# Miniprotein binders against Glycerol-3-phosphate dehydrogenase [NAD(P)+] (gpsA): the designs that were tried, part 6

Target 1, 321 residues: Glycerol-3-phosphate dehydrogenase [NAD(P)+] (gpsA), of Methanothermobacter thermautotrophicus (o26468)
Amino acid sequence: MMVTVIGAGSFGTAIAQVLSWNAEMVRLMARRSEVVENINRTRENSAYHPGVKLRDNIEATLMDGSVLEESEYVFMAVPSGNLRSIVRSMNSSLEDKKIVSCIKGIEHPGLKTMSSVIREETGSRTVFSISGPNFADELIRGMTSGITVGASTRYAREIAGLLKSPRIILDHSENVEGVEFCGILKNVYAVAMGILDGQITGENHRHSLLTLCFREMNLILNEMGYGELHDRFCGFGDFLLTSTTDKSRNRTLGLMLGKKMRLSEDSTITIESLRSIRAIRELTEGLELPVLEMVYQTMQEPENVNLYIREFQERISRPEF
Short names: E, the ipSAE of ESMFold2; O, the ipSAE of OpenDDE; V2, 0.75 times the mean of E and O plus 0.25 times the DockQ between their complexes.

## First folded at step 3 (miniprotein)

Design BE1
Fold by ESMFold2-Fast, scan of step 3:
Structure BE1 (fold): chain B 321 residues (1-321), chain A 105 residues (1-105)
Amino acid sequence: as target 1 above (321 residues)
Amino acid sequence: SEKEKIVEEFKKRMEEAKKLLEEAAKTGNRRQAEWLIYEAWLIAEEARDYAKELGDPELERQAWEMEYEIAKTHFEIAEKFGDKEQALESLYWMKRAVEQIKKLT
């Protein structure tokens, strides 16, 4: 089977390496000819993964819908902001393909998941998602990673076959959009943990607050009809990874906010975080979400972070019994 | 070429971060200094993204050196205003930058 990965960035390259163990050939599509030439000539995508040799059955190409004809599965690993235009440019070549989104993001306005955008642009009836604690740098080096496959059982088994490895642990859900939504929630709560870590020291405090963050995430998942995902790799696993590691840009953003730093309106990470928070607030209107409220207030007025943390602490200190 | 444009964007970001950092060091206003440091850090992150796109470990190392200087300036500001917690935080970011520089060298 031939498989295509669209997007030769960090994650796209890593997932292509994983897929190459089970597919006869993997085509890795890049936007720039320099990346294509680097991969095909040196067997490395040195811009993203220096020192990692890519398997011989990975062929890099420029983004071109015409070379999709022989691929049964297409994995989308492009930035969320570019997805619609890329899919639109390849529309006719993607209609009959089984498409797996590897993208953690939401389109705003419209609050559309990446799988929703793909379905709208392509008309494909076979659109799926994967997500989990799977940092690209560890995944490409063959370190054990967990992945949730968002697909109906039949297609989940096919996708599992493509991802199969002693070092890839898989679980699944039929909630394609739910798997994607977990990736959005984990980023917001990573910001929350960054804010809290910046102000509150001590392991007992840190892990008590991490527990409250996950409980609130679980409340949102239940409200959205995605409660089953709480203990999946896309749920708990990815939440824990993103909230507790220095590799997380969202957690680092939170740390800066906790230090009373005002965000630039032109910052990409700030714009993406605010879009996610606004989307969640709209989707969960009527729920009491003290962690999300604290994050939202802090992003609007970081100079008042101590006030917002105090109000948050007063709220959570009231017994539930 | 495409590569030359990305190198130009990298250099532009590095110069912008350096200017913001110098302004942060010169201001007597604590809040203004913190905002300028945060802006410098975000711009340095963008420079690092361009360096990764180029596949150039030397440019990536230079971006991490900039992040070290940003953290060091933040440390000096925290010390100046007697903020022990901010000073410790800055030392953490300095250490992280040094570790990444060593991996790239």
Scores: ipSAE 0.000, ipTM 0.152, lowest interface PAE 16.7, mean pLDDT 82

Design BE2
Fold by ESMFold2-Fast, scan of step 3:
Structure BE2 (fold): chain B 321 residues (1-321), chain A 105 residues (1-105)
Amino acid sequence: as target 1 above (321 residues)
Amino acid sequence: SEKEKIVEEFKKRMEEAKKLLEEAAKTGNREQAERLIWEAWYIALRARDYAKELGDPELERQAWEMEYEIAKTHFEIAEKFGDKRQALYSLEWMKEAVEEIKKLT
């Protein structure tokens, strides 16, 4: 089997390495010729994974639909904001492909998941997703990672074969879009934990707030028909990883918002976070979501963050019983 | 004038961020280094807001150059303490800063 990974960033490179153990050949597509030349010459993508030698059956190429040829599976690992334009540049070559989205994002105002965008732009009937606690650095180094495969059972087994490793733990859902939403929600709640970081006085406080964040995430999943995903790697596992390990860019965004600053409107993280939050709000407008509301208000008016935190604190301090 | 006050505040913030960054690079304590890094970043981001309010691309570029130095220092600290995941995030952050600097030159 030949497999193509579109996007030679941190995750794209890591998943290509994983796939190379099970595929005959992996094509890793990059936007810039310098990256292609560096990978093919040195066997490293040093900008993202210094010191990691890529397997010989990984071939880097520029993003070009003409080289898809006999690739049965295509893994999408590009920034969500670039997906539509990249797919449009090669859409006819993707029509008959089995496509797996590795992207955590949603379009706004379209309210479309990445798998939906791929399906719309390519016409492919076989579009899937993967997500879970699988940081690229650990994944490429062969450290044990958990991945949820979002696909019908037959295709989930094929994808599992491609990801097969003693260091990869797999679980499954037929809910392709639900698996993607887990990745979007975890990033929003990582921002929330960042905002609240200045208020945290101890580990009891931190884990109480994490519990409230996960409850709200689970409420959203249930409302959208994705409740089964709460205990999957894409659900609880990835939520916990992103919210409790190290400062991610989303958690750092939250920290900065908690300090009453406005980020550059041109920042990719700000654009992606705002798109996600606005999309979730529209999809869940019937729900009372105090954590999400606090994040949304803070992103709109960070100078008033102390007011929004106080309102949030008053809300969560009222007993449910 | 209001413009002169904002320019002065920008310069003061840039000096403050630079001092925090220098302290972060010198400390042997990872928790202190991380705290100093995000404080420097917060200050640099506010400096960018002042530059945008003034409509001054040169000052905005200087704030992004400071953010690049912050990202580079964060990378070096992550490497020093063996945190490869944070080091990779810092490399992506450095790349983003370079792209923004190019837009302003």
Scores: ipSAE 0.006, ipTM 0.142, lowest interface PAE 10.0, mean pLDDT 82

Design BF1 (at its last look DockQ between E and O 0.73; V2 from the best seeds 0.00; counts 0 for: pae E 6.8 > 1.5)
Fold by ESMFold2-Fast, scan of step 3:
Structure BF1 (fold): chain B 321 residues (1-321), chain A 105 residues (1-105)
Amino acid sequence: as target 1 above (321 residues)
Amino acid sequence: SEKEKIVREFKWRMRLAKYLLEEAAKTGNREQAERLIEYAWEIARWAREYAKELGDPELERQAWEMEYEIAKTHFEIAEKFGDKEQALKSLEIMKEAVEQIKKLT
């Protein structure tokens, strides 16, 4: 089977390496000719994964819909902000393809998942998602990673076959969009944990608050009808990874806010986080979500984080029974 | 239970549809507004299918009320951008939704 990965960034390169163990050929599409030349000549994508040799059955090409004819599966690994324009440029070549979104992001306004954007632009009836604790640098090195496959059972088995490895643990859900929403929620709660870690010390304190963050995430998932995802790799696993590691940009954003640092209003991560939080607050009207409220208040006025943390602490110290 | 799961998902998707309509009304970009409306219609179609499966006339009425709100928002957007053809289509959908709601009330 030939598969194509659209996007030769960090994650696209890593997933191409994984797919190369099970596919006959993997085409890795990049926007820049320098990246194509580097991969095909040196077997490395040095800008993203210096020192990692890519398997010989990975061929880099410029982004071109005309070379998709032989590929049955297309894995989408471009920045979320570029997805719609890239899909549009390839529309006629993607309609009949089985497309897997690997993108951890949403389109604003509307909280549109990446699979939804792909479906809208291509008309494809076979659009899927994958998500989980799978940092690209660890994935490409063959370190154990967990991935939830969001697809109907028939296609989930095919996708599982493409991802199969002793170091990849798979679970499954038929809720394609639910798997993607887990990625949005975990990013919000990673910001929360960053804020709390910036202000509060002590392991008992930290893990008690991490428990409250996951509890709120679970409440939202249940409200959405996606409660089954809480214990999946896209749910608990990715939440835990993103909330506890220094490698997480969302947690780092939270840490800065917790130290009363204002992030630039021009920062895409700040803009995207605020848009996601506002939308989630509107969609969860009627739920008591003290962690989400604290994050929202702190993002608006980080100079007052000490006040918002005190108010949050007072609220959570009241027994809920 | 499966029924409880479906009802909860129904309520969530209704909230999502309302959010999409508000965002469609706020955007200054016509193409973006049209895509948000299309997503809301996809949700309304899902809602009507599941209301029928559950045999719940209250949920079926809520699904028709959502179709009315989608059509009303689409009409307002069509008016803003001078799309007379779409405005007329939206009015016809609103009329149909009102008739269906009357039958379920």
Scores: ipSAE 0.027, ipTM 0.482, lowest interface PAE 8.4, mean pLDDT 85
Fold by ESMFold2, look of step 4:
Structure BF1 (fold): chain B 321 residues (1-321), chain A 105 residues (1-105)
Amino acid sequence: as target 1 above (321 residues)
Amino acid sequence: SEKEKIVREFKWRMRLAKYLLEEAAKTGNREQAERLIEYAWEIARWAREYAKELGDPELERQAWEMEYEIAKTHFEIAEKFGDKEQALKSLEIMKEAVEQIKKLT
């Protein structure tokens, strides 16, 4: 079976390597000819994964819809901001393909998921998702990684077969959009943990606050009808990874806020995070979400972060029963 | 519990549609406003057909009420940008929504 991966960045290259163990051939589409030549000549994507040898059945190409005809499955691993234009450039030849989004981004301000963008642009009825605690550098090296497959059961089995490895642990949900939305929520609460880590020390407090963040994430997921996902790899696993590691840009944003560092109004991650937080806050107004409120207030008026953390701490000290 | 899950998804998507209308009304960019309105229409159409399939006239009425609000916002945007054809289409949709709401109440 021929499988195509569109996007030769960190994750796209990693997922191509995983797929190469199960597919006869993996076509990896890149934007830049230098990347294509690097992969095909040296079996390495040096820009993203230096020192990792790619399998011989991976063939890199430039982005060209004409080579998709042989592929049954197409994995999308491009930046979220480029997705709409890239699927348009394929002349909608993707309509009859089984498309798996690997993209953890979302289209603002409408919170449109990547699978929804793909369906809208291509007309394809077979659009799926994967997500989880799977940093690309660990995934490509064969370290143990968890992945949630968002697809109907039949297609989930096919996708699982393509991802099969002794080091890959899979779980499943039929809620394609729910799997994607977990990625939005984990980023919001990674900012929250960063803010709190900026001022609060001690392992008891840190882990208690992680628990409160995860509980709020679950309340929101339940409200949206995605509650089944809370303990899946795309839910708890990805939240924990993103909220506790220094690699997380959202946690780093939160840390700067908690330390009262001034942020640029033009910062892409700051703008995107604030948009997501505002939207989620408005959509969940009927829920008691003190962590979300603290993050929102802090991002609006960062100079008052000490006040908002104090108000948050006073709120959580009240008995829930 | 299964019915509770279904009702939560319906309510969430209706809230999202309302949010999209508010964002569409705020933007001065016509292309952005139209994309947000189109997304709100997708949600409302889903909600109406879903409620009708379930045989739940109260949910169907709520979906038509949202379609009314979307059409009203779309009308206001169409007038703002001088699109008389879209403005007239929006008024026709508002009229249909009122008729359907009356039938379902």
Scores: ipSAE 0.087, ipTM 0.584, lowest interface PAE 6.8, mean pLDDT 86
Fold by OpenDDE base, look of step 4:
Structure BF1 (fold): chain B 321 residues (1-321), chain A 105 residues (1-105)
Amino acid sequence: as target 1 above (321 residues)
Amino acid sequence: SEKEKIVREFKWRMRLAKYLLEEAAKTGNREQAERLIEYAWEIARWAREYAKELGDPELERQAWEMEYEIAKTHFEIAEKFGDKEQALKSLEIMKEAVEQIKKLT
């Protein structure tokens, strides 16, 4: 089977490498000709994964719908903000494809998941998702990684076949949108843990706060109808990784906020995180979510972070019975 | 329970629809406003179906109230941009929603 990965970024390149073990050929699509040429010539994507040789059955190509003809599966790994435009440009070529979203993002302001955007633009009835605790640098190097496949049982088996490796652990949910939503929701609590980390005095304290974050995440998942995902790689796995690892950009953002640092308005990660947190707050209006409230308040007025943390601590210190 | 699940599905959709309407009202971009309204309609229709499945006339009433608000917002946007045809369509939807609300009250 031939497969295409659209987006030659960090994760797109990494997933292409994983897929190359099971696919006959993997086409990795990039927008820039320089990237295509560099990948094909050097067998590396040096901008994202310097020193990692790509397998011989990975071919870089320009983004063109005509190149999709032989591919049964298409994995989407472009920035969330570019997805609609890219998919629209290739919609006729994608209509009959089995499409797997690898993107951890939401379209603003409509709060549409990536799978929903793909369905709207292509009309495809076979749109799926994957998510999990997957840093691209570890994934591409063949380090063991858990991945949740969001698809019906039939297609999940096919996708699992493409991802299959002794170093890939798979779980499954039929809730495509839920799998994607976990990838967005977990970032709230990564930011929260970043904010709180500067005041954490011990491991008991840290893991108690992590528990509160996870509980709140589960409350939201349950409210959204995605409660079954709490123990999947896309849920707990990705939550824990993003909330506790220094490589997490969202946790780093939280650390900056906790230190009352002014966030750059031009930073893509800042903009995406702020929008997502605001969106989730709007979606969860009426729920008792002290972590989310602390994060939201801190994002609005970082200078008052100590006040918001204190209020949060007072709130969570109230006995439940 | 399955009933509780459907109620949850109803509630978050209602919140999402409200959010989308607020964003539609805030944007100065017509195309964006129209997209948000279309999505709000889709969400509200699902909410109404869930309310009907539950057999709860109060939730169904709330869903129709949401449809009224969507139509009203769309009317206001249409008026703002001089789209008389859409304004008239929205008024008709508002009338229908009011009639349905009255039946459920």
Scores: ipSAE 0.023, ipTM 0.435, lowest interface PAE 4.4, mean pLDDT 89
ESMFold2 (binder alone), look of step 4: mean pLDDT 85; pTM 0.842

Design BF2
Fold by ESMFold2-Fast, scan of step 3:
Structure BF2 (fold): chain B 321 residues (1-321), chain A 105 residues (1-105)
Amino acid sequence: as target 1 above (321 residues)
Amino acid sequence: SEKEKIVEEFKYRMEWAKELLEYAAKTGNREQAELLIEWAWRIARLARRYAKELGDPELERQAWEMEYEIAKTHFEIAEKFGDKEQALKSLEIMKEAVEQIKKLT
């Protein structure tokens, strides 16, 4: 089987390496000829993964719809903001392709997941998702990673076959959009843990609050009809990874806010976080979400974070029984 | 672009570290300043790793310049609160950063 990965960034390169163990050929599409030349000449995508040799059955090409003809599966690994324009730039239809979204994000306006955008732009009836605790730099170096496959059972088995290796642990859900939505939620709760870490010290406090963050994430998942995802790699696993690691930009944003730092409104991560929070609030109208409310208030007025955390603590200290 | 995305990530990290330093310098609270310095260090070290992985000596030099600024700010905080041991440690880190910058020049 031939597969194509659209997007030769950090994650696209890593997933292409994973897929190369099970596919006969992997075509890795990049926007720039310099990237194509570098990969094909040196066997490295040195700008993203210096020192990692890509397997010989990975071929880099420019983004071109005409080269999709032989591929049965297409993995989308581009920035969420570029997805529509990239699909439109390819001069071909992906209607008959099985498409797997590796993209975490929500489109504004419309509150559409990436799989929904792909379905709309390509007309494909077979659009799926994957997500989990799988930092690209660790994935490409063969470090054990967990991935949730979001697809109906038949296609999930095919996708699992493409991803299968001793270093990849797989689980499954038929909730394609739910798997993607976990990626949005985990980023918001990573900001929350950053804020709390900025104000509260002590391991007991830290892990108690982490538990409350995950509990609230579960409440949102249940309301959206995605409750089954709570113990999947896209749910609990990715939530833990993003909320507890120094590699998380969202957790770092939260830490700065927790220290009363007012960040630039032009910051991409601030814009993305606010968009996600507003989308979640709109989708979960009527729910009591004290963690999300604390994050929202703190992002608006970080100088008052002590007041917002006090209000949050007062709210959560009420017994649930 | 591909290389530009990593460069943008590097620049973003550098801007974050700079903002942490500016806030650490202006805060009157020692515990807050120390935590902000710690996070500036984590961010700067990650940025330096990205620069090294890119194989770009100019970006690596910029990352060492940031580490110098972090150590200098920590020195100033240590002086402000009378922490002689930390002041001396920060001075040694500043010396190392200068030596690395000279090698990359």
Scores: ipSAE 0.011, ipTM 0.290, lowest interface PAE 9.6, mean pLDDT 83

Design FA2 (from F7 with Y23L W26F E54L)
Fold by ESMFold2-Fast, scan of step 3:
Formats: structure tokens, sequence, C-alpha cells
Structure FA2 (fold): chain B 321 residues (1-321), chain A 81 residues (1-81)
């Protein structure tokens, strides 16, 4: 079986390496010719994974729909903001493909997950998702990682076969959209933990707040009909990983907001985080979500973070019994 | 207005230094700062230029991250005109 990964960034390169153990050939599509030449000449994607040798059955190409003809599966690993334009450029070549979204984002306006955008733009009826505690740098090095496969049972088995290794632990849900939504929620709560870590010290305090963040995430999952996912790798596992480590960019973004640091408006992570927060807030209108409200207010006016944290702390200190 | 130059030197094992370099590159990107980063053996050297406030915020974060990873850090700040 031949598979294609669209997007030769950090995660795209890592998932291509994983897929290369089970696929006959993996095509890794990059936007820049420099990246293509580096990978094909040196067997390394130095910009993202210096010192990691890519397997010989990985071939890098520029993004070109004409070379997709031989692939049964296509894994989408591009930034969420670029997905629609990339899919449009390849639309006719993707209609009959089995497409797996590896992207943790949501459109706003529209409130569409990435799998929904792919389905809309390609007309494909076989669109799936994967998510979990799977940092690209650990995944590419063969370190144990958990992945939830969002697909109907037949396709989940095929995708599991492509991802299979002694160091990949898989679980499953037929709720494709829910698996993606977990990835969006955990990023928001990682920002929340970063903000709080920027202002508050102490292990008891930190883990109490982490518990509140996960409970609020579960409340949202239940409201959306995705409650079953809370104990999957895409749910608890990815939430915990992203909220507790210095490797998390969303947590680092939150930490800087908590310290009132000036942020670049051109940063892709800032744009994606704000889009996700606005979308989730709209989807959860009418719910009492003190953590999400604190994050929303802080991202809109970071200069007032001290006020928003005080209001948050006052709210959460009220006993429920 | 006035520019400042900060030189940050971090000592640690190679893997730790690579992690710190990645995090500081990310911070520089968020703050709109251009940084020069060099790793040689057990040392990581970072040079950043910018206004006083940004440079000081960057230094504070760099020191915190290095300390959390068990690395030793020295910081030198110079005013440029």
Amino acid sequence: as target 1 above (321 residues)
Amino acid sequence: SDKYRITIRVEGDEETLKRIARLLKFLARLLGLEVEIRIEGNTLEITVEGDEELVKWFAEYAEEIAERHGAKVTIEIEKLE
C-alpha cells in the first residue's frame, strides 16, 4: 500500500516515519523545494528533526495532486489555517481517497472541524481522524505514544495496521469529529494552565487547578455528545500531556500571557488559539465555564490578567455543597 | 527606541541544551525577536537584540527554563545606541 502525508512539518515528518514501517512507500509532501531536496538527498528533515534518519521508502515531493493517484490513504498534517487552500488545490485528486486528519483545529466562523472542511472541499465520504499524546519528536524516535483512531470499525482496522508498532498504543472511537474536538479542547486548557502557572506556584494548587480544567473539559465533551472520549488517549492522555510539560507550545503561550509578556500578532499559534477559543465559546454559549471565561478574557486583554485571575479564583472558591 | 543586546550562556548536556534552544526559539518568535543561537559541546549561547522590556522578559524566561531543566545560566546585558 502506498500512503501520502500532506505536510512535511514536525508532525507530518514523524507520522510519515511511523507509516513507513507498514506501508510499501510513503510520499511526504512539502510546500518548499528546499525541504524536498534536503529530505531526498540527506534522508533528514533537518529544520524539524535534526539527527533523525528517515527510512528509505519515504519520498519527498512538492505539493501536487497529480501524484496522489497511487495512494489509498492520505494523512493531512498541515496547519489548520492552510488546510482549505491546500485541499482546494488538490480537490479532484482527493475525492476517492481515504483521508485521515492529524490536525487539531476548528474554523471560526463556521465552527467546522478539519475533517468537516476536508469532506466539504473534497466530496470524500471516507474522512477520519487521529489524536492523542504523541509529540512529534518522541513519535519519530519510536518512543511509546498513544493514538485514538476516529473511524468506523472497518477503516479503523486499516488505519491501525498502518500505525502498528511495538511502541504505538491504539484505542478507537467511531466519533471522528469528537476525536478532533478533544485536541481543540486540550489546547485551550493547556493555555489556561500556562496562565495559572505564570501567577501561582505550589504543587497542591497546580494539581487542584488541573483537576478543575479537566472537569470543565469533560462538561463540554458531555454537552457536545462526546463524553465517551474522556478516558481515551485523545481525551485524558493528550490533555494531561499538553497541560503539564514545557514542551507544550500552548502552555508556553499561556505562561507568557500570565506574565503579561507582549506577543507577536503574526504568530500562528496565537491566531489558532484565539480562533479555537472563540469557536468553543460560541459552541458552549449558556454554560458556566469559569476556566474558559478566564482564558477568553486574558487572551483579549492580557494587560488585565491579574484582574481576570482574581475573578476566576473568587468564583472557584465557592463550595458546591 | 534604545536597543539592548543580551548574551545568554547555558551549560548542560547536549540533549538538554537542544530542548532549551527549541523553547527559546519559540519564545523569540512569539515576541517578534530575532535571535542567534549556537550550541558547541556543553554550551548554548544565545544573542538577542531589542528594546529593554522585551530583552528583560526574554532573559527572565530563559533563566526559568534553564533552571527547570537543571542547566546553569549566565546573562550579560549591554546597552546599544
Scores: ipSAE 0.005, ipTM 0.390, lowest interface PAE 10.9, mean pLDDT 83

Design FB1 (from F3 with E15R R19W E22R E23L E60Y R61E K64W R67E E68Y)
Fold by ESMFold2-Fast, scan of step 3:
Structure FB1 (fold): chain B 321 residues (1-321), chain A 81 residues (1-81)
Amino acid sequence: as target 1 above (321 residues)
Amino acid sequence: SDKYRITIRVEGDERTLKWIARLLKKLAEELGLEVEIRIEGNTLEITVEGDEEQVKEFAYEAEWIAEYHGAKVTIEIEKLE
């Protein structure tokens, strides 16, 4: 089976390496000719994974729908903000393809997951998702990772075959959009844990607050009809990974906000985080979400983080009995 | 509608068979079926009764699950009046 990965960034390169163990050929599409030339010449994508040799059956190309002819599966691994334009550029070549979204984002306004955007732009009915605790740098080095496959059972089997490895642990759900939504939620709660870690020291405090974050995430999953995903790799697993490690950009953003620092308001991570929070708030109107509210207020006015944490602490210290 | 009984025999190591049994119990629950499961030594035996569509779906999924985990599978189908 021939497989194409669209997006030769960090995750796209890593998933291409994983897929190369089971696929006959993996086409890895990049936006920049520099990346294509580097991969084909050196067997490395040094801008993202210096020192990692890519398998010989990975071929890099520029993004071009005409080279999709022999690929049965297409994995989408581009930034969420670029997805619609990239899909449009290849639309006619994607209509009959089995497409797997590896993207953890939501469109706002519109409240559409990445799989939904793909379906809308291509008309394809075979659009799926994967998500889980699977940092690109660990995946590409063959370190054990968990992945939830979001697909109907028939296609989940095919995707599992492509991802199969003693070091890849798989679980499954037919809730394609739910698997994606877990990735959006975990990023927001990673920012929350970063903010709290920036202010509060102590393992009891840290894990009590981590519990409250996961509890609120579960409340949102239940409201959306995705409650069964809470203990899947896309749910609990990815939540824990992203909320507790220094490797998480979202946790680092939170940590900086908690210290009254921030990245530029024009930074992609800030824009994506605010987009996700606004989307979640619209989808969950009427729900009391103290963690989400604290994150939202802090992102708007990080100079007032001490006030927002105080308000948050007052809310969570009320006895539930 | 016609009623069928399917008996699926799976051969593998104890750890693999216990995990397959767990997955098949979940599958039966999802399909609204009662399933009888027995593990004896290196063999897992599953019996399911239902209409043609239900038992075919169960058999199809059970066979895939077993094969994916490296177990050998044998299926016996009996049509019930």
Scores: ipSAE 0.000, ipTM 0.102, lowest interface PAE 23.2, mean pLDDT 82

Design FB2 (from FB1 with T16L W19F E61L)
Fold by ESMFold2-Fast, scan of step 3:
Structure FB2 (fold): chain B 321 residues (1-321), chain A 81 residues (1-81)
Amino acid sequence: as target 1 above (321 residues)
Amino acid sequence: SDKYRITIRVEGDERLLKFIARLLKKLAEELGLEVEIRIEGNTLEITVEGDEEQVKEFAYLAEWIAEYHGAKVTIEIEKLE
């Protein structure tokens, strides 16, 4: 089987390496010719994974719909903000393809998941998702990782075959959009834990608040009809990884906000986080979400984080019984 | 036209320095900066290049992060032209 990965960033390169053990050939599409030439000549994508040799059956190419002809599966690993334009440029070549989204993002306005954007732009009826605790640097080095496959059972088996490895643990859901939504939620709650870690240093406090964050995440999942996903790799596993490790960009953003620091308004992570929070607030109107509200207020005015934390603590200290 | 190089040195124990290195690498990524990181014993050295505004913002945030975690920071700024 031949597969294509669209996007030669950190995760795209890592998933291409994984897929290369099971596919006859993996085409890895990059935007820049220098990246293509570097990969094809040196067997490394040095900008993202220095010192990692890519398998010989990985061929880098520029983003070009014409080279998709022989690929049955296409894995999308581009930044969420670029997805629609990239898909549009390849529209006719993607219509009959089985497409797997590896992207954790939501379009706002519109409240569309990445799989929804792909379906809308391509007309494909076979659009799937994967998500889980799978940092690219660990995945490419063959370290044990967990992945939830979001697909109907027949396609989930095919995707599992492509991802098969002694170091990859898979679970499954037929809820394609739910698997993606878990990735959006865990990023928001990772920001929350970062903010709280910036303000509170006690382990009892930290783990009590981590419990409240996951409880609120579960409340949202249940409201959206995705409650089954709470104990999947895309749910609990990815939530824990992203909320507790210093390798998490979202937790780092939260830590900085908790220290009254601002990232540029043009920062990709700030734009993505604000987009996700606004989307979640619209989708969950009428729910009491103290953690999400605290994150939203702090992102708007990090100078006032102490006030927002105090208001949050007063709110959560009221007995639920 | 104006390019700047900032070298930031952070002093602390090895475990703390590895943690700070990961945070500062992510900060550089968020600011669109390429960063060079080196750890030797009790010293973490970070080098970034960019325009004046980018390197100043990185330095400011890096100092705050390191101080929050109890580490001492030394910053050197060099104009490359």
Scores: ipSAE 0.000, ipTM 0.223, lowest interface PAE 14.8, mean pLDDT 82

